# Ledger of designs, part 3: VH-VL binders against Protein RTF1 homolog (VIP5)

Target 1, 136 residues: Protein RTF1 homolog (VIP5), of Arabidopsis thaliana (Mouse-ear cress) (q9c950r261to396)
Amino acid sequence: VPTFEDVKEVTIRRSKLAKWLMEPFFEELIVGCFVRVGIGRSKSGPIYRLCWVKNVDATDPDKTYKLENKTTHKYLNVVWGNETSAARWQMAMISDGHPLEEEYRQWIREVERTNGRMPTKQDISEKKEAIQRTNS

## First folded at step 10 (VH-VL)

Design x4 (from w4 with light chain Y36W)
Fold by ESMFold2 at other seeds, fold request of step 12:
Structure x4 (fold): chain C 136 residues (1-136), chain A 122 residues (1-122), chain B 111 residues (1-111)
Amino acid sequence: as target 1 above (136 residues)
Amino acid sequence: QVQLVQSGGGLVQPGGSLRLSCAASGFTVSSNYMSWVRQAPGKGLEWVSVIYSGGDTYYGDSVKGRFTISRDNAKNTVYLQLNSLRAEDTAMYYCAREDTGDYRYYYGFDVWGQGTLVTVSS
Amino acid sequence: DIQLTQSPSSVSVSVGERVTIDCKSSQSVLYDSYNWLNWYQQKPGQAPQLLIYWASTRESGVPDRFSGSGSGTDFTLTISSLQAEDAAVYYCQQYYSTPLTFGQGTKLEIK
């Protein structure tokens, strides 16, 4: 079971998605990482969920949007809990902030509630290495 | 074509009740955030309530405890039940969507119904 | 609750002129590197329509003459070359937190 710190190290911020968007390694790198997805708002402001990236969806070239200073039709297909939660999200809806421990706890609880899948510690370690390699 | 078609308004006495309907076509209400926004005659816009895709609801302070937002997924329709109506509830009521369909984002109210007039008068 | 104050309350100008409308928020709506502030246009007898989101991004189909600017608590909608069809009431709206709130509106009339 990955720890909060394990997941935090492989959580990608919006600014990094925008930076890597056009790189040939983008999809290979981002799949298997985590992102904080904006899912609405409350009295205390925007609400985010920590979600696991399943794939990058670019199948509809007419679904374009702005991500920072770029235009793209790439979407992140993510899950929260199990596969029934799978949805395509604009990367503009991904937080540029770091994950919170409560978001991690909610993710764990939802995976357990739905009998979902989570990455192994080995999966996390390999993804962490891939991220570090691209940052150098 | 994405549309919201409203019905259910009219004239009612203070203390009375009405139910407003907002039927959607071209998208699924249960996969989107749906809100009611009202506008008193000659006045500005006031947000009334929201039902999120997960079913959570929120209300403006002026209507909390008196109004109830709900939806019927089989009819693809959102409702606003107006109870204990007061003169200050007289307004044009709009339903509105924040698009959260297959290509999810939350920018603001991108689709609005045509409006339904509610008049509360003795 | 976050209160939004617009100025001016109304303005009457000629086609081709530049118009600015200000919106001031009682609290900052800058969060997560976004300004959670929208602008809507409401033409006479119609429902409002979204013009600008994230303070400065035009909604699809909105002409280039509409632009938004500002950050934190102070925001501006600019129409750079007014057209007759732009006669409407304009509202700012915060979508940072519930309850969602609107400015009181600015009525734009064509002379």
Scores: ipSAE 0.673, ipTM 0.865, lowest interface PAE 1.1, mean pLDDT 90
Fold by ESMFold2, fold request of step 12:
Structure x4 (fold): chain C 136 residues (1-136), chain A 122 residues (1-122), chain B 111 residues (1-111)
Amino acid sequence: as target 1 above (136 residues)
Amino acid sequence: QVQLVQSGGGLVQPGGSLRLSCAASGFTVSSNYMSWVRQAPGKGLEWVSVIYSGGDTYYGDSVKGRFTISRDNAKNTVYLQLNSLRAEDTAMYYCAREDTGDYRYYYGFDVWGQGTLVTVSS
Amino acid sequence: DIQLTQSPSSVSVSVGERVTIDCKSSQSVLYDSYNWLNWYQQKPGQAPQLLIYWASTRESGVPDRFSGSGSGTDFTLTISSLQAEDAAVYYCQQYYSTPLTFGQGTKLEIK
C-alpha cells in the first residue's frame, strides 16, 4: 500500500501540467500519477480530492480550454475509488497546491469502500524516478 | 439542445410551503452541479442553494433551515422545497447549471431556466 | 459570508463609449492562483448570462469588447466600445466559498 509520502511525491501540480503539456512525453509521464481535483466549494473555500490519473483524453479537438497561457483539448481521465468514478477533467481544475494527509486518507477509504485498485509501491517508485529525471 | 424548464411557482400565504421543479433535457442532472438563484422584484440576484453531483447540498444563510434542494435522477429533475415562507421570499426563482458533464469543469452558471415566480402575500 | 459591492449603481452612456463597472469583495477571493470572481449580464426579461470567469477570462461567444481585470478584493468589468444591445444589468459573483454571493448589480442604459 503506498504511503502518503509515496503518493505526495507523484502528485502533479497544475503548473507542472502546464509546463509539460506540449512535450511528447506528457501522457506517458502523467498516467499513473496523482492530481488534486477541484470538486466544489464549502464555507472554507474550494474542495479538492486526490485522484489517480488513468489516461490523457484528447479525442475531441473541439473541446478546447485555456490552461494558464496555453490552449489545449487534453483532459485528464481520473479515478477517486474504482472505475465507476472515472471522469474527464480540465487540467485547469487541478490544484497547484500539495496534497494534504487527510486527502490521502480519504482516497484510501474510498478505494477500500469501492474495492478499487491502487498503484503498487513499484509503480510509484518508477513514477517518482520519471518525475525526478524530468525536473532536472 | 440543452435546456432547463421550470414549474411549480405561484401565490402562497406567509408561513406556507411550495415546491419548485426544474426539469433538464440534453444533459444529466446527477452529473452536474445544480443551483437555485432568486431575484426579488426590482432587486439583484441572490444565490439560494446548490446540489453537487455527489449529492452534497449547501444553502444561503437567508434560507438555511427553511429550504431544501433535492433531485430525482430518474426524472432528471431538481427540486426546491420552500417552507415557512416569508414576504421577503417573494422572487423570481431560477435554476442554473454549472457544467460538469462529460468534460468536467466548474466556474460559472452556463445554463439557466426561464424562471418561476413565487409570491408570498396575505 | 463574502459581500460584493458594485459601483456605480446605474449609468447612462452613449453607443461607442467606454464603461467601467467596479466590484469590491469584503474578503480576498484569490486562492490557488485563481481569482474566483465572475461577471454576468442580464437583459430585461431574460435570465442572467455568464460573461467573464476567473476575473478576466471571457466565456465562449462573448465579444472581446468585454474585459475583466483585478485581483484579490478589487475587480473591474470594462466595455470598450458600447453597443446598443449591451443595455442590461451587470452582476459580479464570487464562487470561492458558500454561500455564493452576487453584487447588487449595475444598470447600464443607452443614452
Scores: ipSAE 0.668, ipTM 0.856, lowest interface PAE 1.1, mean pLDDT 90
Fold by ESMFold2, look of step 11:
Structure x4 (fold): chain C 136 residues (1-136), chain A 122 residues (1-122), chain B 111 residues (1-111)
Amino acid sequence: as target 1 above (136 residues)
Amino acid sequence: QVQLVQSGGGLVQPGGSLRLSCAASGFTVSSNYMSWVRQAPGKGLEWVSVIYSGGDTYYGDSVKGRFTISRDNAKNTVYLQLNSLRAEDTAMYYCAREDTGDYRYYYGFDVWGQGTLVTVSS
Amino acid sequence: DIQLTQSPSSVSVSVGERVTIDCKSSQSVLYDSYNWLNWYQQKPGQAPQLLIYWASTRESGVPDRFSGSGSGTDFTLTISSLQAEDAAVYYCQQYYSTPLTFGQGTKLEIK
């Protein structure tokens, strides 16, 4: 079971998504990473979930949106818990903040509740290395 | 074509009840965040309630405990049950979609119903 | 709850002129590098229409004479080169937290 620190190291922030979105390696790099997805708001402010990226959807070129100062039609398909939660999100809805331990605990609970899948520690180690190479 | 069609308003005495309906076409209510917003005659807008796609609900302070938002996915319809009505509840009631759609995102209320007048008078 | 206060309450201007409408929030709505503040236009007898979200981003189909600016607690809607069809009431709205709240509105009339 990956730790909070393991997951944090492979969580991609909105600014990094915007930086990399036009690179040829984009989809290969970010699939298997985590993102914090904004899912609404409550009395205490915006609500985020820590989600696992399954693929990038760019199949509808007419569904454009603004990400920072760029325009794109790329969307992230992400999962929270198991595959029944699979959903397609604009990258503009991804947080530019670091994950919270509470969000990690919620992710763990949802995976357990739904008998879902999670990455292995080795999967995360390989993804961490890939991220580090692209930051250099 | 995306639209919201409202019904269920009218004249009611204080203490009475009404149920407002908001039927959606061109999208599914269960995949979107749906709100009610009201506007008293000659006054500004007041947010009333929201139901999120996951079913969580939130209410404005002035209606909490008296109003209930709900939905019927088979009818693709959102409801607002108005109980213990007061004269101050007299308003045009709008239902509105927060733009989450199939390509999940939210920015604000992008689709509004035509409005339904509720009048509470002795 | 977050209170929004607009100024002016009303304004009467001629076609082609520029108008500004201010919105002040009782608490910052800046979070996660976004300002969670919208602007709506409501023409007589109609439901409101979304103009601006994230404080400064125009909704699809909104003319570029409408622009939004500001951050934190202080926001401005600017309409450049006013047109006759712009006569309406304008509302700011925060969507940072529940209860969602609107400003009291600014009525814009064409001379």
Scores: ipSAE 0.680, ipTM 0.870, lowest interface PAE 1.1, mean pLDDT 90
Fold by ESMFold2, fold request of step 12:
Structure x4 (fold): chain C 136 residues (1-136), chain A 122 residues (1-122), chain B 111 residues (1-111)
Amino acid sequence: as target 1 above (136 residues)
Amino acid sequence: QVQLVQSGGGLVQPGGSLRLSCAASGFTVSSNYMSWVRQAPGKGLEWVSVIYSGGDTYYGDSVKGRFTISRDNAKNTVYLQLNSLRAEDTAMYYCAREDTGDYRYYYGFDVWGQGTLVTVSS
Amino acid sequence: DIQLTQSPSSVSVSVGERVTIDCKSSQSVLYDSYNWLNWYQQKPGQAPQLLIYWASTRESGVPDRFSGSGSGTDFTLTISSLQAEDAAVYYCQQYYSTPLTFGQGTKLEIK
C-alpha cells in the first residue's frame, strides 16, 4: 500500500502539466501519476480529490480550453476509487498545490469501499524516477 | 438544446410548505452541479442551495434546516422543498447549472431556469 | 461568510462610452492561483447570465467589450464601447466557499 509520502511524490501540479503539455513523452509520463482535482467548494473553500490518472483523452478537437498560456483539447481521464468513477477533466481544474494527508486518507477509504486498485510501491518508485528524469 | 424549465410557486401562508421543480433537457442533472438562487422583489441575488453530481448538498445559512434540495434522475429534475416558510422567503426562485458534464469543469452558473415566484403572506 | 460590495450602485451613460464597476470582497478569494470570482448580467425580467469567470475569463459568446480584472479582494468589470443591449444589473459573485454570495448589484442604464 503506498504511503501518503509515496503518493505525494508522484502527484503532478497544474503548472507541471502545462509545462509538459506539448512534449512527446506527456501521456506516458502522466498516466499512472496522481492529480488533485477540484470538485466543488465547502465552507472552508475549494474541495479537491486525489485522483489516479488513467489516460489522456484528446479525441474531440472541438473541446478546447485555456491552460495557463496555452490552448489545448487534452483532458485527463481519472479515477477516484475504482473504474466506475472514471471521468474526463480539464487540466485547468487540477490544483497547483500538494496533496493533503486528509485527501490521501479519503482516497484510501474510497479504494477500499469500491474494491478498487492502487499502484504498488514499485509502480510509485518507477514514476518518481521518471518524473525526476524529466525535471532535469 | 440545453434548457431548464421551472414549475411550482405561488402564494402560501407563513409556516407553510411548497415544492419547486426544475426539469432539465439537453443534459443530465446527475452529471452536473445544480443550484437554487433566489431574488426578493427589487433586491439582489441570494444563493440558496446546491446538489453536486455525487449527491452532496449545501445550503445558505438563511434556509439551512428548512429547505431541502433533491433530484429525481429518472425525471431529470431537481427539486427544492421549502418548509417552515417565512415572509422573508418571498422571492423569485431560479434553478441554475454549473456545467460538469462529459468534459468536466465548473466555473459558475451557465444555464438558468426562467424563475418561479414564491409569495409568503398571511 | 464572504461579503461582496459593489460600486457604484447605479450609473447612467451613453452608447459608446466606457464603464467600470468595482467589487470588493471581505476576504481574499485568491486560492490555488485562481481568483474565484464571477460576473453576471441580468437584463430586466430575465434570469442572470454568466459573463466572466476566474475574475477575467469571458464565458463563450460574451462580446469582447466585456473584460474583468483584479485579484484577491479588489475586482473590476469593464464594459468598453457600450451598446444599448448592455442595459442591465451587473452582479459579482464569489464561488470560493459556501455559502456562495453575490454583490448587491450595479444598475447600468443607457441614456
Scores: ipSAE 0.635, ipTM 0.847, lowest interface PAE 1.2, mean pLDDT 90
Fold by ESMFold2 at other seeds, look of step 10:
Structure x4 (fold): chain C 136 residues (1-136), chain A 122 residues (1-122), chain B 111 residues (1-111)
Amino acid sequence: as target 1 above (136 residues)
Amino acid sequence: QVQLVQSGGGLVQPGGSLRLSCAASGFTVSSNYMSWVRQAPGKGLEWVSVIYSGGDTYYGDSVKGRFTISRDNAKNTVYLQLNSLRAEDTAMYYCAREDTGDYRYYYGFDVWGQGTLVTVSS
Amino acid sequence: DIQLTQSPSSVSVSVGERVTIDCKSSQSVLYDSYNWLNWYQQKPGQAPQLLIYWASTRESGVPDRFSGSGSGTDFTLTISSLQAEDAAVYYCQQYYSTPLTFGQGTKLEIK
């Protein structure tokens, strides 16, 4: 079971998504990583979920939106728990903040509740190395 | 076409009840964030309530405990049940959509119904 | 709850002139590098229409003469060359937290 620190190291912030958006390696890099998805708001402000990236959808070029200083039609298909939660999100709805330990615990609970899949520690280690090579 | 069609308004006495309806076409209400916003005659806009796609609901302070937002997914319709009505509840009531379902985001109310007038008078 | 105060409450301006409408928030709506503030236009007898989101991003189909600026607690809507069809009431709205709240409105009239 990956630890909070393991998951934190492979969670991609909005600013990094915007930075890498046009690179040919973009989908290969971010599939299998995590993102914090904004899912609404409460009395305490915006609510985020820690979600696992399954693929990048760019099949409809008419679905354009602004991501920081760029325009794109790329969307992230993400999962929270298992595949029944699969949803397609604008990257503009991804947080630029770091994951919270409570968000990690909620993700673990949802995977357990739904008997879902999660990455192995080896999967995480390989993503961490891929991110490091891209940042260097 | 994406459209919200409202019904169910009218004149009621203080303490009375009404149910407002908001029928959607061109999108699925259960996949979207749906809100009610009201406007008293000659006054500004006041947010009333929301139902999120997951079913969670929130209310403005002035209507908590008296109003209930709900939906019927089979009819693709959102409702607002107004109970214990007061004169200050007199307003045009709008339903509005916030997000689009398949391609998810939420920036604000992008689709509005035509409005339904509720008048609370002796 | 977050209160929004607009100024002026009303303004009467000639076609072709520049109009500025201010919105002040009782607390910051800057979060996660976004300003969670919208602007709406409401013409007489119509439902409101979204103009600007995230304080400065124009909604699709909104003319270039509309622009939004500001951050944190202080925001401005600017109409750079007023047209007759711009006569309306303008509202700011925060969507940072529930309850969602609107400013009291600014009525723009054409002289």
Scores: ipSAE 0.732, ipTM 0.883, lowest interface PAE 0.9, mean pLDDT 91

Design x4 (from w4 with light chain Y36W)
Fold by ESMFold2 at other seeds, fold request of step 12:
Structure x4 (fold): chain C 136 residues (1-136), chain A 122 residues (1-122), chain B 111 residues (1-111)
Amino acid sequence: as target 1 above (136 residues)
Amino acid sequence: QVQLVQSGGGLVQPGGSLRLSCAASGFTVSSNYMSWVRQAPGKGLEWVSVIYSGGDTYYGDSVKGRFTISRDNAKNTVYLQLNSLRAEDTAMYYCAREDTGDYRYYYGFDVWGQGTLVTVSS
Amino acid sequence: DIQLTQSPSSVSVSVGERVTIDCKSSQSVLYDSYNWLNWYQQKPGQAPQLLIYWASTRESGVPDRFSGSGSGTDFTLTISSLQAEDAAVYYCQQYYSTPLTFGQGTKLEIK
């Protein structure tokens, strides 16, 4: 199973999503990565979950929103645990922070609880390499 | 057309109970965050409660233990059960949406009901 | 709980003037590079309407004479050229944490 360090290396922040938004490689790069999704708030502030990106949905061009200083209708379809949790999120709701080890543990527990799928270490290695090429 | 239509309300004696209803059209309440916000006569807004899309509920301190938010997904309706009412619960009660449907985000109450007056007096 | 304090409590101004309304938060609502603060307008006899979210982003359909600014604990709503239809009560609201809270309101009247 991938370690916290493995997942951290392929977790994409909001600022990076905004940077790459209009690049032709955007969807190919982002699918298979992780993002921290803001899912509400508690007494202690915003709540995030570490989610796996399954695809980029741009099928409704009228669903436009602002991401940083840009306008887009691209949404991230993400999973937490298994496919029944699949949901489309605005990238504006993705954290610009790094994942916490507790968020990783929660992700592992939810995948186990729901008998879900997770990327292999090889999948992670390939995404890490793709991200590095893009940042070069 | 996205709309919230409220019903219920009225005059109630202290210690009494009342149930407020908020029927939604143009969107699904179970896919959104739904809140109640109240406004006492001549005063400002006070958040009362929320029901998240997953069913979790939260309450303001002044109503916790006395009020219950719930929903009926088949009727696409949110409810607020007001129990053990006090004079200070006299207010206009609004239901409000944070849009988190199929294209999820949440950064404000973008749709409000018309308001329902609750008056608690002896 | 986060308390929001608005100033002034009321203001009476003429059409065409610039109006500012301040909102002070008892603790920072800046998190994850966002300010989790909204502004609402409530006209007499009506429900509130969202004007500004994330401190500075206008909601769809809101005229560009409305703008929001500030960060952390100090926020400002500005109406750059007041119109007669802007007479209302304005509220700031934090959505950083539960319970959600509103400022006490600022009543804007037209002279």
Scores: ipSAE 0.626, ipTM 0.851, lowest interface PAE 1.3, mean pLDDT 90
Fold by ESMFold2, fold request of step 12:
Structure x4 (fold): chain C 136 residues (1-136), chain A 122 residues (1-122), chain B 111 residues (1-111)
Amino acid sequence: as target 1 above (136 residues)
Amino acid sequence: QVQLVQSGGGLVQPGGSLRLSCAASGFTVSSNYMSWVRQAPGKGLEWVSVIYSGGDTYYGDSVKGRFTISRDNAKNTVYLQLNSLRAEDTAMYYCAREDTGDYRYYYGFDVWGQGTLVTVSS
Amino acid sequence: DIQLTQSPSSVSVSVGERVTIDCKSSQSVLYDSYNWLNWYQQKPGQAPQLLIYWASTRESGVPDRFSGSGSGTDFTLTISSLQAEDAAVYYCQQYYSTPLTFGQGTKLEIK
């Protein structure tokens, strides 16, 4: 079971998505990473969920939006729990903040509740190395 | 064609109850965020309640404990149950949508119903 | 709760002129690099319509004479060349936290 620190190291923020958006490696690299998805608001402000990225969806070129100063029709298909939760999100709705431990615990509980799948520690280690290679 | 059609308003005595209905067409209420917003005669807008696509609900302080938002997914309809009504609850009540469908985002209320007048008086 | 105060309460100006409407928030609505503030237009006898979200982004179909600016606690809606159809009440709304709240409104009349 990956730890909060393991997941945090492969959680990608909105500003990084904007930098990677047009890179040829983006769609392969982002699969298997995590993102914080804004799902509404409460008394304490916006609510986020820590979601696992399954793929990039760019199949509808008419669904364009702005991500920072760029225009795109790429959406992240993400899962919270099991595959029945799969949903496409604008990257503009991804947080630029770091994950919270409570968000990680909520993710764990939802995976357990739904009998979903998790990445292994090895999966995360490989993803971390792939991310590091883009920094050179 | 996306629209919200409201019903259920009218005249009611203080302390009474009403249920407002908001029937959606052209989209599914359970995949969207649905709110109620009211406007007292000659006054501004006041947010009343929201039901999120996941089912969580939130309320404005002036109605908390007295009003209940709910939905019937089979009828594609959102409800607002108004209990323990007071004269200050007299208003036009609007239902409104945020679109969080298959291409998910949320910015604000993009579709509004026509409004339903609730009058609370003796 | 977050209170929003608009100024002026009303204004009467001629077609073709420029108007600014201010909205002050009792606390910052800047979060996660976004300003969670919207503007709505309500024409007589109609439900409100979304004009601007995230303080400065126009909703689809909104004419470019409408623009929004500001950050944190201070926000402005600008209408650069008024048309007769712009006669309406304008509301700001914070979209940061529940309860969602609106400003008290600014009535714009065309003389």
Scores: ipSAE 0.649, ipTM 0.845, lowest interface PAE 1.2, mean pLDDT 90
Fold by ESMFold2 at other seeds, fold request of step 12:
Structure x4 (fold): chain C 136 residues (1-136), chain A 122 residues (1-122), chain B 111 residues (1-111)
Amino acid sequence: as target 1 above (136 residues)
Amino acid sequence: QVQLVQSGGGLVQPGGSLRLSCAASGFTVSSNYMSWVRQAPGKGLEWVSVIYSGGDTYYGDSVKGRFTISRDNAKNTVYLQLNSLRAEDTAMYYCAREDTGDYRYYYGFDVWGQGTLVTVSS
Amino acid sequence: DIQLTQSPSSVSVSVGERVTIDCKSSQSVLYDSYNWLNWYQQKPGQAPQLLIYWASTRESGVPDRFSGSGSGTDFTLTISSLQAEDAAVYYCQQYYSTPLTFGQGTKLEIK
């Protein structure tokens, strides 16, 4: 039952994804973390959802895009709620901002609505430690 | 092979109605954002409407209440119903995509239909 | 709504020369470390094609002679070493908020 603060501390910003992109530990580190995915725009600007990273997909080398002056064909498979929402996203569509509490509440509601899976507090704690070791 | 093929259009009197069609191949319209963009003869581009993956719709102020965007997922087709047409609605109408489905990104209109001319004249 | 104003309205230049096209936004489109400003090329009788997104990122297949720059409210499309096939109308477009809006266009003719 992770709190908003728990999730916030394992939410990875776009700049961090770009920084770690080519490291051998990238996939192991990022899987199980959260990202804010850009899903469109409103009258007030871009809209984001808080999504859970399932894995990193790099199987199609022709699907190349720019990420902060780097070129990659790595995509994040993420879920919002359960597996029926699973989708493959460019990391360029990940926010460089911090998650909002409303985004967290929407994620919780969608997991409940769809009978989805959540990380445990222990899972989150292990990710926090892995992120800290990588930043050192 | 990603493609948008448009149909419909033609000459219509003021106050009349038309329905424009935009059939997609190589991707699924229901998993993408689909827009209509129009261009009056000799003029620039004007965004008209969008239907989002979840089905929510939005309209430009000049067409609100008169135009309706919709889709038929079984036919993989997007429609624009044009009602209460005015001379100012005379334009080439394009359908356009904002999402690539399985490899999602939202940064511009990356696929366009060939355009359908609508002429509103008495 | 965000208004985009382009300049010049038209320009006629020779192959091999450099052209700049400016786009001014009525409000900032800088958000989340991106400038949400695109450029499109529309050749005669064709639908528009995306050239540049996020102000400076070239779409796949776009030649290096096209580049975008600027931030906030002021943006520039630069075409270095023009080719005959570059004759077209160029549009800027904000992708920050709805309704999405375009500049009025800049017609580029090759002498």
Scores: ipSAE 0.605, ipTM 0.830, lowest interface PAE 1.4, mean pLDDT 90

